# Designs tried in a protein design chat: VH-VL binders against Protein Skeletor, isoforms B/C (Skel). Part 7

Target 1, 133 residues: Protein Skeletor, isoforms B/C (Skel), of Drosophila melanogaster (Fruit fly) (q9vgy6r287to419)
Amino acid sequence: LAFEVRWAVAGESIVVQLVAKLEPNHYMSFGISPNKNISQMIGADAVVAWVDPQTGNGFATDYFLEGKAQCSGGRGACPDTKISEKTNSIRLLNAAMVNGYSIVTYQRSLAATDRLDLPISITGAESVVWAIG

## First folded at step 1 (VH-VL)

Design s6 (framework fv_spartalizumab)
Fold by ESMFold2-Fast, scan of step 1:
Structure s6 (fold): chain C 133 residues (1-133), chain A 120 residues (1-120), chain B 113 residues (1-113)
Amino acid sequence: as target 1 above (133 residues)
Amino acid sequence: EVQLVQSGAEVKKPGESLRISCKGSGYSFTSYWMHWVRQATGQGLEWMGNIYPGDSDTNFDEKFKNRVTITADKSTSTAYMELSSLRSEDTAVYYCARIPYDSRGWFDPWGQGTTVTVSS
Amino acid sequence: EIVLTQSPATLSLSPGERATLSCKSSQSVLYSSNNKNYLTWYQQKPGQAPRLLIYWASTRESGVPSRFSGSGSGTDFTFTISSLEAEDAATYYCQQYYSYPYTFGQGTKVEIK
């Protein structure tokens, strides 16, 4: 109720849909737990998503690249030198605000080994990480 | 200069709890992830978890999730690692270490380490 | 969990010799979008915290002597000391930061004869 996630594997990528009733300035987060081999290939990263309630515009971004740090000095720690590894791998497919629910659908790349091991149907065997913030 | 200074050695009994501090200086404490890593004598390095002091977000290795608590005090630029229900297997040197980037990275610098002995 | 396996467990060599250390990953730590390997090497001497030597599998940290180098990609990585010096006696660890939990190899001890 508080949070619903759906996904499907599409070739070398996964399509994910996140649904939640969010308060202003809140977000949804989804990842596969790094506790399992399959999960570690995609689970160490969490996608952070939200919908602007005024515009209906959606956002989906990799948590590591949209991290919580700010540039505070030190030559290697500035956003301008930030490791840019996943921003381009997240493709926003759709975003909507319906009856107070934020719905964000995105696509991201999977490692080749992830495709071989991911379950076709949703099972309790997979470890997942989610949050409403 | 970025420095991480840890609290002193601890001797504990099985079943007790441990609290180690790590004080950061020379950088914006709330802007970088702080990690905890331990090493038993003659063994390898083992990652325990991390915290982002700016909002207290944490991640843990599942092995420790029921016993470890990581916190940060912004006013003193100090991170804490608490480990409960201590066992003899928890005898190790405990390190804090900083990630220098907003995203994933390597550990630099490391704290000097805190030696913890758990014995009956 | 990504498992890193280092070999050999111990290398006993004389000054001036080449040391070659291996680190094998149970899963690829190469991220295809940026073509970078999320692997690092540390040096640890008794009683000291680990010291960063190499990051991104092959990039040498500032201040680290040029005799230290890293190579490899995906699952197979090598750390090399081209001409061993007495102060290089230490245990060397590889580590991955590709995925949580972060994991380390078991270490290779380099001894001077």
Scores: ipSAE 0.000, ipTM 0.495, lowest interface PAE 15.0, mean pLDDT 73

Design u1 (framework fv_ustekinumab)
Fold by ESMFold2-Fast, scan of step 1:
Structure u1 (fold): chain C 133 residues (1-133), chain A 123 residues (1-123), chain B 107 residues (1-107)
Amino acid sequence: as target 1 above (133 residues)
Amino acid sequence: EVQLVQSGAEVKKPGESLKISCKGSGYSFTSYWLGWVRQMPGKGLDWIGIIYPGDSDTRYSPSFQGQVTMSVDKSITTAYLQWNSLKASDTAMYYCARDSITIFGVVTYFDYWGQGTLVTVSS
Amino acid sequence: DIQMTQSPSSLSASVGDRVTITCRASQSISSYLAWYQQKPEKAPKSLIYAASSLQSGVPSRFSGSGSGTDFTLTISSLQPEDFATYYCQQSYSTPYTFGQGTKLEIK
């Protein structure tokens, strides 16, 4: 399964594009984790995004991800994660579905408390986390 | 490299207390749930519970609730399983294991296991 | 609690055989199922997670399939090191119950 992240700095903002093949009720997320494990989402401050296949409408929202909860007795494609919604500081620019791939483009301020400086250090203490669920 | 190292074998009498340990290394100890599994001689695997070292939150199997206590000391990246009063029926191999989260689908499973601690309780 | 039942409880096979082990949940667990291998006197090892995803380092002769209530573990060409006991486990809801195990013995 392919997952791609593109970004560009535009003045005081960053524009991010997420591309992934999603099934119904699934989402994609991207963020920076203070932990070194790339598969661990506990403590991650991330953007969660998806495209509704029926309406074509896209969504992008700040979330704090917790890996402590289970979807007990759930129905459908439950990700088995508690998602605590944060204040939405994301501006959705575009959302599209092309050949089964969901494409979500959004903008966020670089003046935020957890500022994202580019390029992201691949040798540093930060771990990049992403998920499709 | 992820590693879970358990304490050595124990031989105890009924009524005695016991605390066995599981030391994690090579990963962020406070960021993953840690599970305990019992295996009685010649029997299958039995889930005891899981503990989250970051805040000591626990989930016990109903059959083990009140029989054992899970705890952690995050300063030395060590988890514990404790009995206040052992019974002969506690004789078993006890495993600790890390409860991982997969990237896709967010499904949990035990990805790394300790070597096991054999506990023998007999008069 | 969700009950996990494996079939068969024991089977005998020869090197090179195709072996199939099944696991049934008492209610739908979606794809929240893992398979473990336990060799005599050793700790269990993770083989498969999310019903069909192969754990890194596990030989490709192992495969998992299924969703909902019925799941299968297949070993396409049995090797000497594969003689072991195999367990399924659900993680849909706590307690994360195991199947009773399937002992794979030398014929």
Scores: ipSAE 0.000, ipTM 0.532, lowest interface PAE 13.9, mean pLDDT 75

Design u11 (framework fv_ustekinumab)
Fold by ESMFold2-Fast, scan of step 1:
Structure u11 (fold): chain C 133 residues (1-133), chain A 121 residues (1-121), chain B 107 residues (1-107)
Amino acid sequence: as target 1 above (133 residues)
Amino acid sequence: EVQLVQSGAEVKKPGESLKISCKGSGYSFTSYWLGWVRQMPGKGLDWIGIIYPGDSDTRYSPSFQGQVTMSVDKSITTAYLQWNSLKASDTAMYYCARGEEYYDSDYFDYWGQGTLVTVSS
Amino acid sequence: DIQMTQSPSSLSASVGDRVTITCRASQSISSYLAWYQQKPEKAPKSLIYAASSLQSGVPSRFSGSGSGTDFTLTISSLQPEDFATYYCQQSYSTPYTFGQGTKLEIK
């Protein structure tokens, strides 16, 4: 199983494509770590995505990962990670299932919070988090 | 255990230069912001600025821009706050603190013990 | 710059009392607010971050609430070790300004 992320900046927006071979009732997630140089799931601003294998319908929803502790030893997935749904600012552009792979493409604003570091940095370094579950 | 240890108290005259230090241990020094905060005698906390040791990116309060310089030496996990020419109004306790980034907040989770700087003629 | 104003500037209370301290931002800062405790002659200690998240090791009698411009720190049952000065700080925009402080004194 491979997990691939592709992205491009388009003006004030970023377009992200997530690709993974998912088991039924599984999802993929991708987000920005709250710490510039250390990947951590807790506190990350993440998108959770999946494709219904029967209908081909796709889903992409904005989530906030709660807490400050690191998940299990840097393993990339935390079974006890708390996920809180945020107001959905994600625009689903495309969803498909091709040769057993779930492909979800979405768009989100590259909005700054009036902080010096952008939520999604296009010029500075960022630590990313991802999980399949 | 995370620890920030600051240099000892200083007594200086106006016009003199000074460089105080803050040594971090027990964590990845280059992965967290390091901030400086001033507290004048009997007064509250004043934010001076923050520096990211990994790339030396700095952000100063407008009130301190040009008055002090923040720098780091990664090889000894130490941050510095420097004055080229001290004034009596620089008399204060100076704290360093580790900046933790969180989704909806940045804050100082660990603080040094403080360095008292006294500037008098 | 965003200005942070605390109320009251000083407060007298007794052990066992419920104490509330307020912090107001001059513009909306979402939940980018932290609270610190400072005892005499000592460095500040982190109490609360993200307006309502309790720092590890801080007693559950401390709680924070609010969003936007109005924030509150509450101590549900005051203990002797809680007499200190409390500061709020915004981190929505640099400079990350502090409130002027609230001194909590023995009644």
Scores: ipSAE 0.000, ipTM 0.522, lowest interface PAE 14.9, mean pLDDT 75

Design u12 (framework fv_ustekinumab)
Fold by ESMFold2-Fast, scan of step 1:
Structure u12 (fold): chain C 133 residues (1-133), chain A 120 residues (1-120), chain B 107 residues (1-107)
Amino acid sequence: as target 1 above (133 residues)
Amino acid sequence: EVQLVQSGAEVKKPGESLKISCKGSGYSFTDYWLGWVRQMPGKGLDWIGIIYPYDSDTRYSPSFQGQVTMSVDKSITTAYLQWNSLKASDTAMYYCATEYDDFYGYMDVWGQGTLVTVSS
Amino acid sequence: DIQMTQSPSSLSASVGDRVTITCRASQGISNYLAWYQQKPEKAPKSLIYAASTLQSGVPSRFSGSGSGTDFTLTISSLQPEDFATYYCQQYDSYPYTFGQGTKLEIK
């Protein structure tokens, strides 16, 4: 209930929709763990998303997580996380606030487009990570 | 455009009940958290709590839990702060505020305040 | 609860001065810190959020810095309209807590 992820493969890319009821200082985060057997934030390639309530505009930014993070599995603060920003890897498709829920839809390549991106596998096993922070 | 308008000043006796209001306009009222802050005469700011108008979910400061009740009426875009039995120590300016200008949990848009005086 | 300690409690300064106010959290709050300005008999006004991001319309002479536990608000060249009480607030975890305030007075 805290967080919902929907996705669909569209040719060479994937369309992802993130849905959450966000607390005032929180954002949505979804990514692929570098360790396919264990979910972990460190080394993960993640998208950080939120909706600006003043404008209704949405944001989705591609990040590579370095250092310790405490955002996984609930309301995290991520106080000691070092984040490397990656631009132009994520295409924002839509953003809305509906019935108190933030909805962000974006598109990304299935292949790595940035040296910090992790390829998304649609036929192999992958571990995912998510956070509200 | 985005505005929070609070009810007028109140003068009450100890033991009386009171309900003050904060009316939002110019934005989607149910989509943003709304908070309450107390400021006693000559003192600093005390955070009371926040309420999410869509589902009335609340977060109270432990020092105010059980002392006041936050509620909303979505049909008139109004939030309320209520006391069942006022004490002299409740004398203060009460502000409502929302984080409308940004998604972060700070108070961006503030009401003008409601002065509550409790005296015998 | 997270305790927020501001220093100094009061400060006297002249127009044109560089003014620094500090705020310390009792535990790590990342950058979830806001600064507010309150003039006599008025509601507080948001100045800075996320420790260092200026609210739209706030003059560039105001700046914020810090992360974790130690934070600073700086006014690079004090103007007459800047005499007010300043509050920091953490919004990392509930309950949100304010510092006790710093009153900036004319010297």
Scores: ipSAE 0.000, ipTM 0.509, lowest interface PAE 16.5, mean pLDDT 74

Design u14 (framework fv_ustekinumab)
Fold by ESMFold2-Fast, scan of step 1:
Structure u14 (fold): chain C 133 residues (1-133), chain A 119 residues (1-119), chain B 107 residues (1-107)
Amino acid sequence: as target 1 above (133 residues)
Amino acid sequence: EVQLVQSGAEVKKPGESLKISCKGSGYSFTSYWLGWVRQMPGKGLDWIGIIYPGDSDTRYSPSFQGQVTMSVDKSITTAYLQWNSLKASDTAMYYCARHPYWSGYFDYWGQGTLVTVSS
Amino acid sequence: DIQMTQSPSSLSASVGDRVTITCRASQDISNYLAWYQQKPEKAPKSLIYAASSLQSGVPSRFSGSGSGTDFTLTISSLQPEDFATYYCQQANSFPYTFGQGTKLEIK
């Protein structure tokens, strides 16, 4: 898998781990599509994450994706995609480079407002958006 | 190691054509955008545009659209910046620089090509 | 286009000083901001991307902060090799634009 998302609920929090084999200075993005039947980047609530391969420093921030959704040629994230910070609810737990894979683990609260940003149902289906770039 | 190596200095007269080069090595050439930046003598940095070597997709700054042409030759991992007819106002240092396709940040820069256009 | 304004345009400092350079965007650019260092007659070098992430190989005395429209580059203990011109650049939308530069000079 080019991109993998793992997650676990812990009380009123969710711990998410993003895994991808990234080029240097590229990032991972994971979010929920505003249209449950169609995945799209625009209008999604997403986390953008990456790891600096040399230092091991990681970054994870909760964003609302705006701007142009698709890149010509299937290149992943577009230079004209605007990301606006949605909330400061993201807590970076760990970041690592292992065997060429960037691994970013973060935690976020599942408060009432966060449930609107992360409408992933235990029993229901949601359209998910992701990208590496 | 990632390197961008640019062609040598050029001295030209107004009206002449010119093509300068930027050769990438040490990375997947088709996976990163390449940008061009102009710096006039004693001035700051001006964004010219970017090209994606994988499919030759280009994005020009409005002030440079129609003034220069960006191109690539994937077989030799080389990008080019070309003028059909040089002007004295094109006198500047020209840098190529790599940026990840997820953003417009430059991470590695070429050493620069000085272009002098006079009488 | 998004206008990038740096302040100050120049400043004088001594080795060992804490130096702060600021950059303001005319519109919200989230954290899509980079900082570059340019020494006389040399190509720029990348220092910071995504407002606060240090480029590989850059000394830890350099740090970046800010989001939205206001950003800062800090050098915690200035070294002789740090005297240079510093540029910020927004990467939020095309065309990407640079600030006018801040020249850091010996006091």
Scores: ipSAE 0.000, ipTM 0.507, lowest interface PAE 14.3, mean pLDDT 74

Design u15 (framework fv_ustekinumab)
Fold by ESMFold2-Fast, scan of step 1:
Structure u15 (fold): chain C 133 residues (1-133), chain A 119 residues (1-119), chain B 107 residues (1-107)
Amino acid sequence: as target 1 above (133 residues)
Amino acid sequence: EVQLVQSGAEVKKPGESLKISCKGSGYSFTNYWLGWVRQMPGKGLDWIGIIYPYDSDTRYSPSFQGQVTMSVDKSITTAYLQWNSLKASDTAMYYCARLPWYSGTFDYWGQGTLVTVSS
Amino acid sequence: DIQMTQSPSSLSASVGDRVTITCRASQSISSYLAWYQQKPEKAPKSLIYAASSLQSGVPSRFSGSGSGTDFTLTISSLQPEDFATYYCQQSYSTPYTFGQGTKLEIK
């Protein structure tokens, strides 16, 4: 239904909270596009997050996005996106299902440690992207 | 223990209304989609649709849109499938099933409700 | 709608046999495919999700494989309780369509 992203700077790090109502086969994704004029997932460094509703356990991992989702039948979700797994530079702080919404809170550094991790700019012209897929 | 318990068999005449139920227990009812599947006598499985109990958001198969209504009463962890006017072609076994968003696959099924519509 | 076609529609096998059931999608569905088992007068039981992931409590003799448009369910050593109808289902886009079913019969 709804997707929301919140963040705050904490010293040398940024804390990000992803909130979404998820359909089957959907996950939360948030990242920064290398194209600063257009927000897009291709070439972006993204965090993919989800909550297992049965256990309440949450997950948040770093991914580099290389492809766009493929749409079928001209309507419905477009879930098929190519994702390359990266070294996990994300610290999961909290994960919960609250009032039918998945909430995942994580922390990452403002300076990239891996070549595929893009630094998050608070005041810069960097494009922010998000997806539910 | 996760369970989905459906209402008992129904025998109806064409033109009558009907509402069958599916009660969930042993899990957080509002955190999972719930789906309905039809199986006509001697036939395979037909996907009717899914409903999200927290806010009653629905996704119907085009062939069932306008033919049936899915709803929930989350205070008693129960989902419903309703017909305003039954047809003989509605004669079938109807299953409810739980749908975790992470798998997209029905993981627990109700026992089924047999609906017979004859004149 | 995405059409799911299973083959064969029915097959006969003996206890101890290796059985393979095939499912084909009318377009690519990546790995968004599930397999279900249904015994006479019983509700379906989930066997496999995400094409190859076994549901908890399902015997290891069951396995799934495939991606894109072609998928298979394999039973490595058929047991008496495995005689049932098997269905595939895609969850790539709504409606989440089922195959027509494959009836696995004794002998």
Scores: ipSAE 0.007, ipTM 0.613, lowest interface PAE 9.5, mean pLDDT 77

Design u16 (framework fv_ustekinumab)
Fold by ESMFold2-Fast, scan of step 1:
Structure u16 (fold): chain C 133 residues (1-133), chain A 120 residues (1-120), chain B 107 residues (1-107)
Amino acid sequence: as target 1 above (133 residues)
Amino acid sequence: EVQLVQSGAEVKKPGESLKISCKGSGYSFTSYWLGWVRQMPGKGLDWIGIIYPGDSDTRYSPSFQGQVTMSVDKSITTAYLQWNSLKASDTAMYYCARPLYSWGQYFDYWGQGTLVTVSS
Amino acid sequence: DIQMTQSPSSLSASVGDRVTITCRASQGISNYLAWYQQKPEKAPKSLIYAASTLQSGVPSRFSGSGSGTDFTLTISSLQPEDFATYYCQQYDSYPYTFGQGTKLEIK
């Protein structure tokens, strides 16, 4: 149920930690909306992260969210978002599963626009988006 | 069970057109990327590209851009790889493959392959 | 494009041997590396992803290690069914690229 995002600036980089209780075939996503006045997933520059429930090993990749696709057959929740891989890499720092929660910590380089927006808290910021899918 | 079933072997002459298929079953076809990989005789694996069946968006390797076309028919859960004019250098085994999760990653499920032979 | 180079290109080994195959990326790819096994006239089979995570059903004698640019696949005690060609693949950025392959032959 709970979804938490924590972050800190580390020199020329930002370190982000995502925490969520994920089902199999689910991921968590955090990013910046292209529309600063409205938060939306489509067109967002996002990191998609997940933890393998069998091993506790984690993954984090930089994706551009381009659309939405429906899951067939009532199999339950699966990603409803089309994801295209971006060429910018990110670094996975740590991943763990604790009491059913997936915890993924990653690092990415700061861009000039990211720096301008950093003084604003991620919590409640209008230009950020997040999802569990 | 997830399955990818490819069309049968093809023998063609240079200059001919060709369209091979990969039929997905046992999963939501429009929710997963689908990739194509080439393997020339006695050689390694070459990534051709991926297509998202939900909206036909594609990502090609620069080496294959303009050489082949990826497409899908959602109504029959089938992906296609097409050539307008075959060359002898197109002789290879072609595989289709799907990632474990709906997003693009490593390929977990593979088709059995389609052998394409182009000779005069 | 990211170039993946495997070493050696081929090796001969006996049942029971410890075998090591290496893979090097031309730039940093974190842990976004997979290993595949391909037997003659068969489609590739996924063995390892995220550099070190075994696929379900893959025997524990297979292990992977490394991050950044240098990666290793190890088979701790070679079995007859392990004679095959092994490929590494990066999935950090498009286009995804494979190593040239390492052919593991019976001695």
Scores: ipSAE 0.006, ipTM 0.549, lowest interface PAE 11.4, mean pLDDT 76

Design u3 (framework fv_ustekinumab)
Fold by ESMFold2-Fast, scan of step 1:
Structure u3 (fold): chain C 133 residues (1-133), chain A 125 residues (1-125), chain B 107 residues (1-107)
Amino acid sequence: as target 1 above (133 residues)
Amino acid sequence: EVQLVQSGAEVKKPGESLKISCKGSGYSFTSYWLGWVRQMPGKGLDWIGIIYPYDSDTRYSPSFQGQVTMSVDKSITTAYLQWNSLKASDTAMYYCARVTEVHIFSGYTYYFDYWGQGTLVTVSS
Amino acid sequence: DIQMTQSPSSLSASVGDRVTITCRASQGISNYLAWYQQKPEKAPKSLIYAASTLQSGVPSRFSGSGSGTDFTLTISSLQPEDFATYYCQQYDSYPYTFGQGTKLEIK
């Protein structure tokens, strides 16, 4: 499916908008690969977002994605996605469903992130990870 | 250098209001959760809660909910802990501390990495 | 709430000794555990996070181990500056809770 990511940096925060044509009960995921030269889900900090089609309510939850092995320590050091609520600095700003497209806008802290890594190409997903599921 | 500088010692009577401060410098103040910890005389550390300076989102320990208020003024990179009506049982050393939160390329950690020097609050009749 | 219990509450040791301090969580917390050192009349100082990772600038004689519910802080060869109170803290779930502390005193 077509997937678009838009973002704007504002001080210490980044505002991200995810747009995708999702089937019922599906979600969008977007994150930055820990390896700037290789796109990979393992080790990535990612946001999982979706819109409930019945209520129109949106959701955005921060995940740290770890390897296929058993949990090895640290957040998200499991083959399954680890969720950290309320200390992840993710804020849902808006959610809507328009012409079959789910649109979720959220804000997150940049912390110690190198801002030069943010304009990483979404076309081709070189250093960015994304998924629809 | 990351620094958290707290306000000076306070001596108060029961029923009085009080607001103590914690000023952050040397880092992006709005990018990290900031926590408060109480230490009663001769006792251990008690987690009060954390506040996110960008939007003032708070998480309180159930035992402190309604007893104190955390707030921030991000324009001067300062966090506050406030009591509307002090009790003798509020006598303690109060520490602010930065919560190491998000680093996109190194994963997450949520422990207290830098601490303020502490503010001693004494409440007696 | 997750209860953190340290053992012992206090111990006496001599310079050069190997010292171990234990911390037990009332439920599994993976490796979301930090250790702090507090010297008399001073603010706590970060020592270890993620159960076993030393904070930058902390001497290598300090080490942490454990996962799940049982954790240990070890000082391989005690130095005079190591006499302090040590606290463990879980950061797996709210509220983040501390152990009661272990006072390390000169024998």
Scores: ipSAE 0.000, ipTM 0.501, lowest interface PAE 14.4, mean pLDDT 73

Design u4 (framework fv_ustekinumab)
Fold by ESMFold2-Fast, scan of step 1:
Structure u4 (fold): chain C 133 residues (1-133), chain A 124 residues (1-124), chain B 107 residues (1-107)
Amino acid sequence: as target 1 above (133 residues)
Amino acid sequence: EVQLVQSGAEVKKPGESLKISCKGSGYSFTNYWLGWVRQMPGKGLDWIGIIYPGDSDTRYSPSFQGQVTMSVDKSITTAYLQWNSLKASDTAMYYCARELHTVQLDYGGYFDYWGQGTLVTVSS
Amino acid sequence: DIQMTQSPSSLSASVGDRVTITCRASQDISNYLAWYQQKPEKAPKSLIYAASSLQSGVPSRFSGSGSGTDFTLTISSLQPEDFATYYCQQANSFPYTFGQGTKLEIK
């Protein structure tokens, strides 16, 4: 499963585009890990995005990943991981489904806007997380 | 201080129903998986299953699927293990245990805090 | 199901001894292994998770090692309170399974 992330810094904001070939009822997720040295899901500041294949309407919402990390095998990313919804601090710019690919573009502030948001550093290294589910 | 407090010992006859409890305190009850483990007299540990109290999602061991039911009551931070019809082979110590919550995805399935156990004796 | 086999089933040792307990999985479980200590008539206590990570509050004389199928619990200098039964448990796949236990007895 191909998954591509593009981003550009625009003043005090970052514009992110997520591209993936999703099966019906699936979503894309991209975020910043709370630990700079390793990728980890729980505690991450993430955006969950999807495109309704019937309507073409796009969705993107800001989540702080909390809760269960239990998978059927005790390893890897968990499709049923609980996600706590935060105050929506992102702006959906565009959503489309083209040749079976879901494309979602959104804008987020580089500074934290919710107590659950993590500031994005453009100076140092950051660990990222992503998932298809 | 994290604590899991289980209900008291039970003495039952075959065919009777039973519901034992495990009350969590000192942590966010809805954000941790809770497991049940059986230990038959003089034997080792057998994993029964786990439940996530936040949404009542369950995973059972195949050996216990259909034999017992796990449930929770979030309002009193209590988990339950229930039998509709007990058998003599259900005689055992039953433990509840909290799954270790880490921020790393690959650390699921470890139990960090355990209840004191509930002894269930089923005899005619 | 993944079968967990512990060696030895019982062990006699003296205070101050270095004790080693082994656990073998019937298939690769990576590092998804925990160790528990159980004293007579008491609930198990967590010692180690992820094969080598020590639980908070557990004395540093306890250590775990291994990956794949072969795992070891070591007590570097046995203390009187360490006499107990020790269990390994795999968390790689459902159902989670425990070893049969290793009983550590006074020599």
Scores: ipSAE 0.000, ipTM 0.542, lowest interface PAE 11.9, mean pLDDT 77

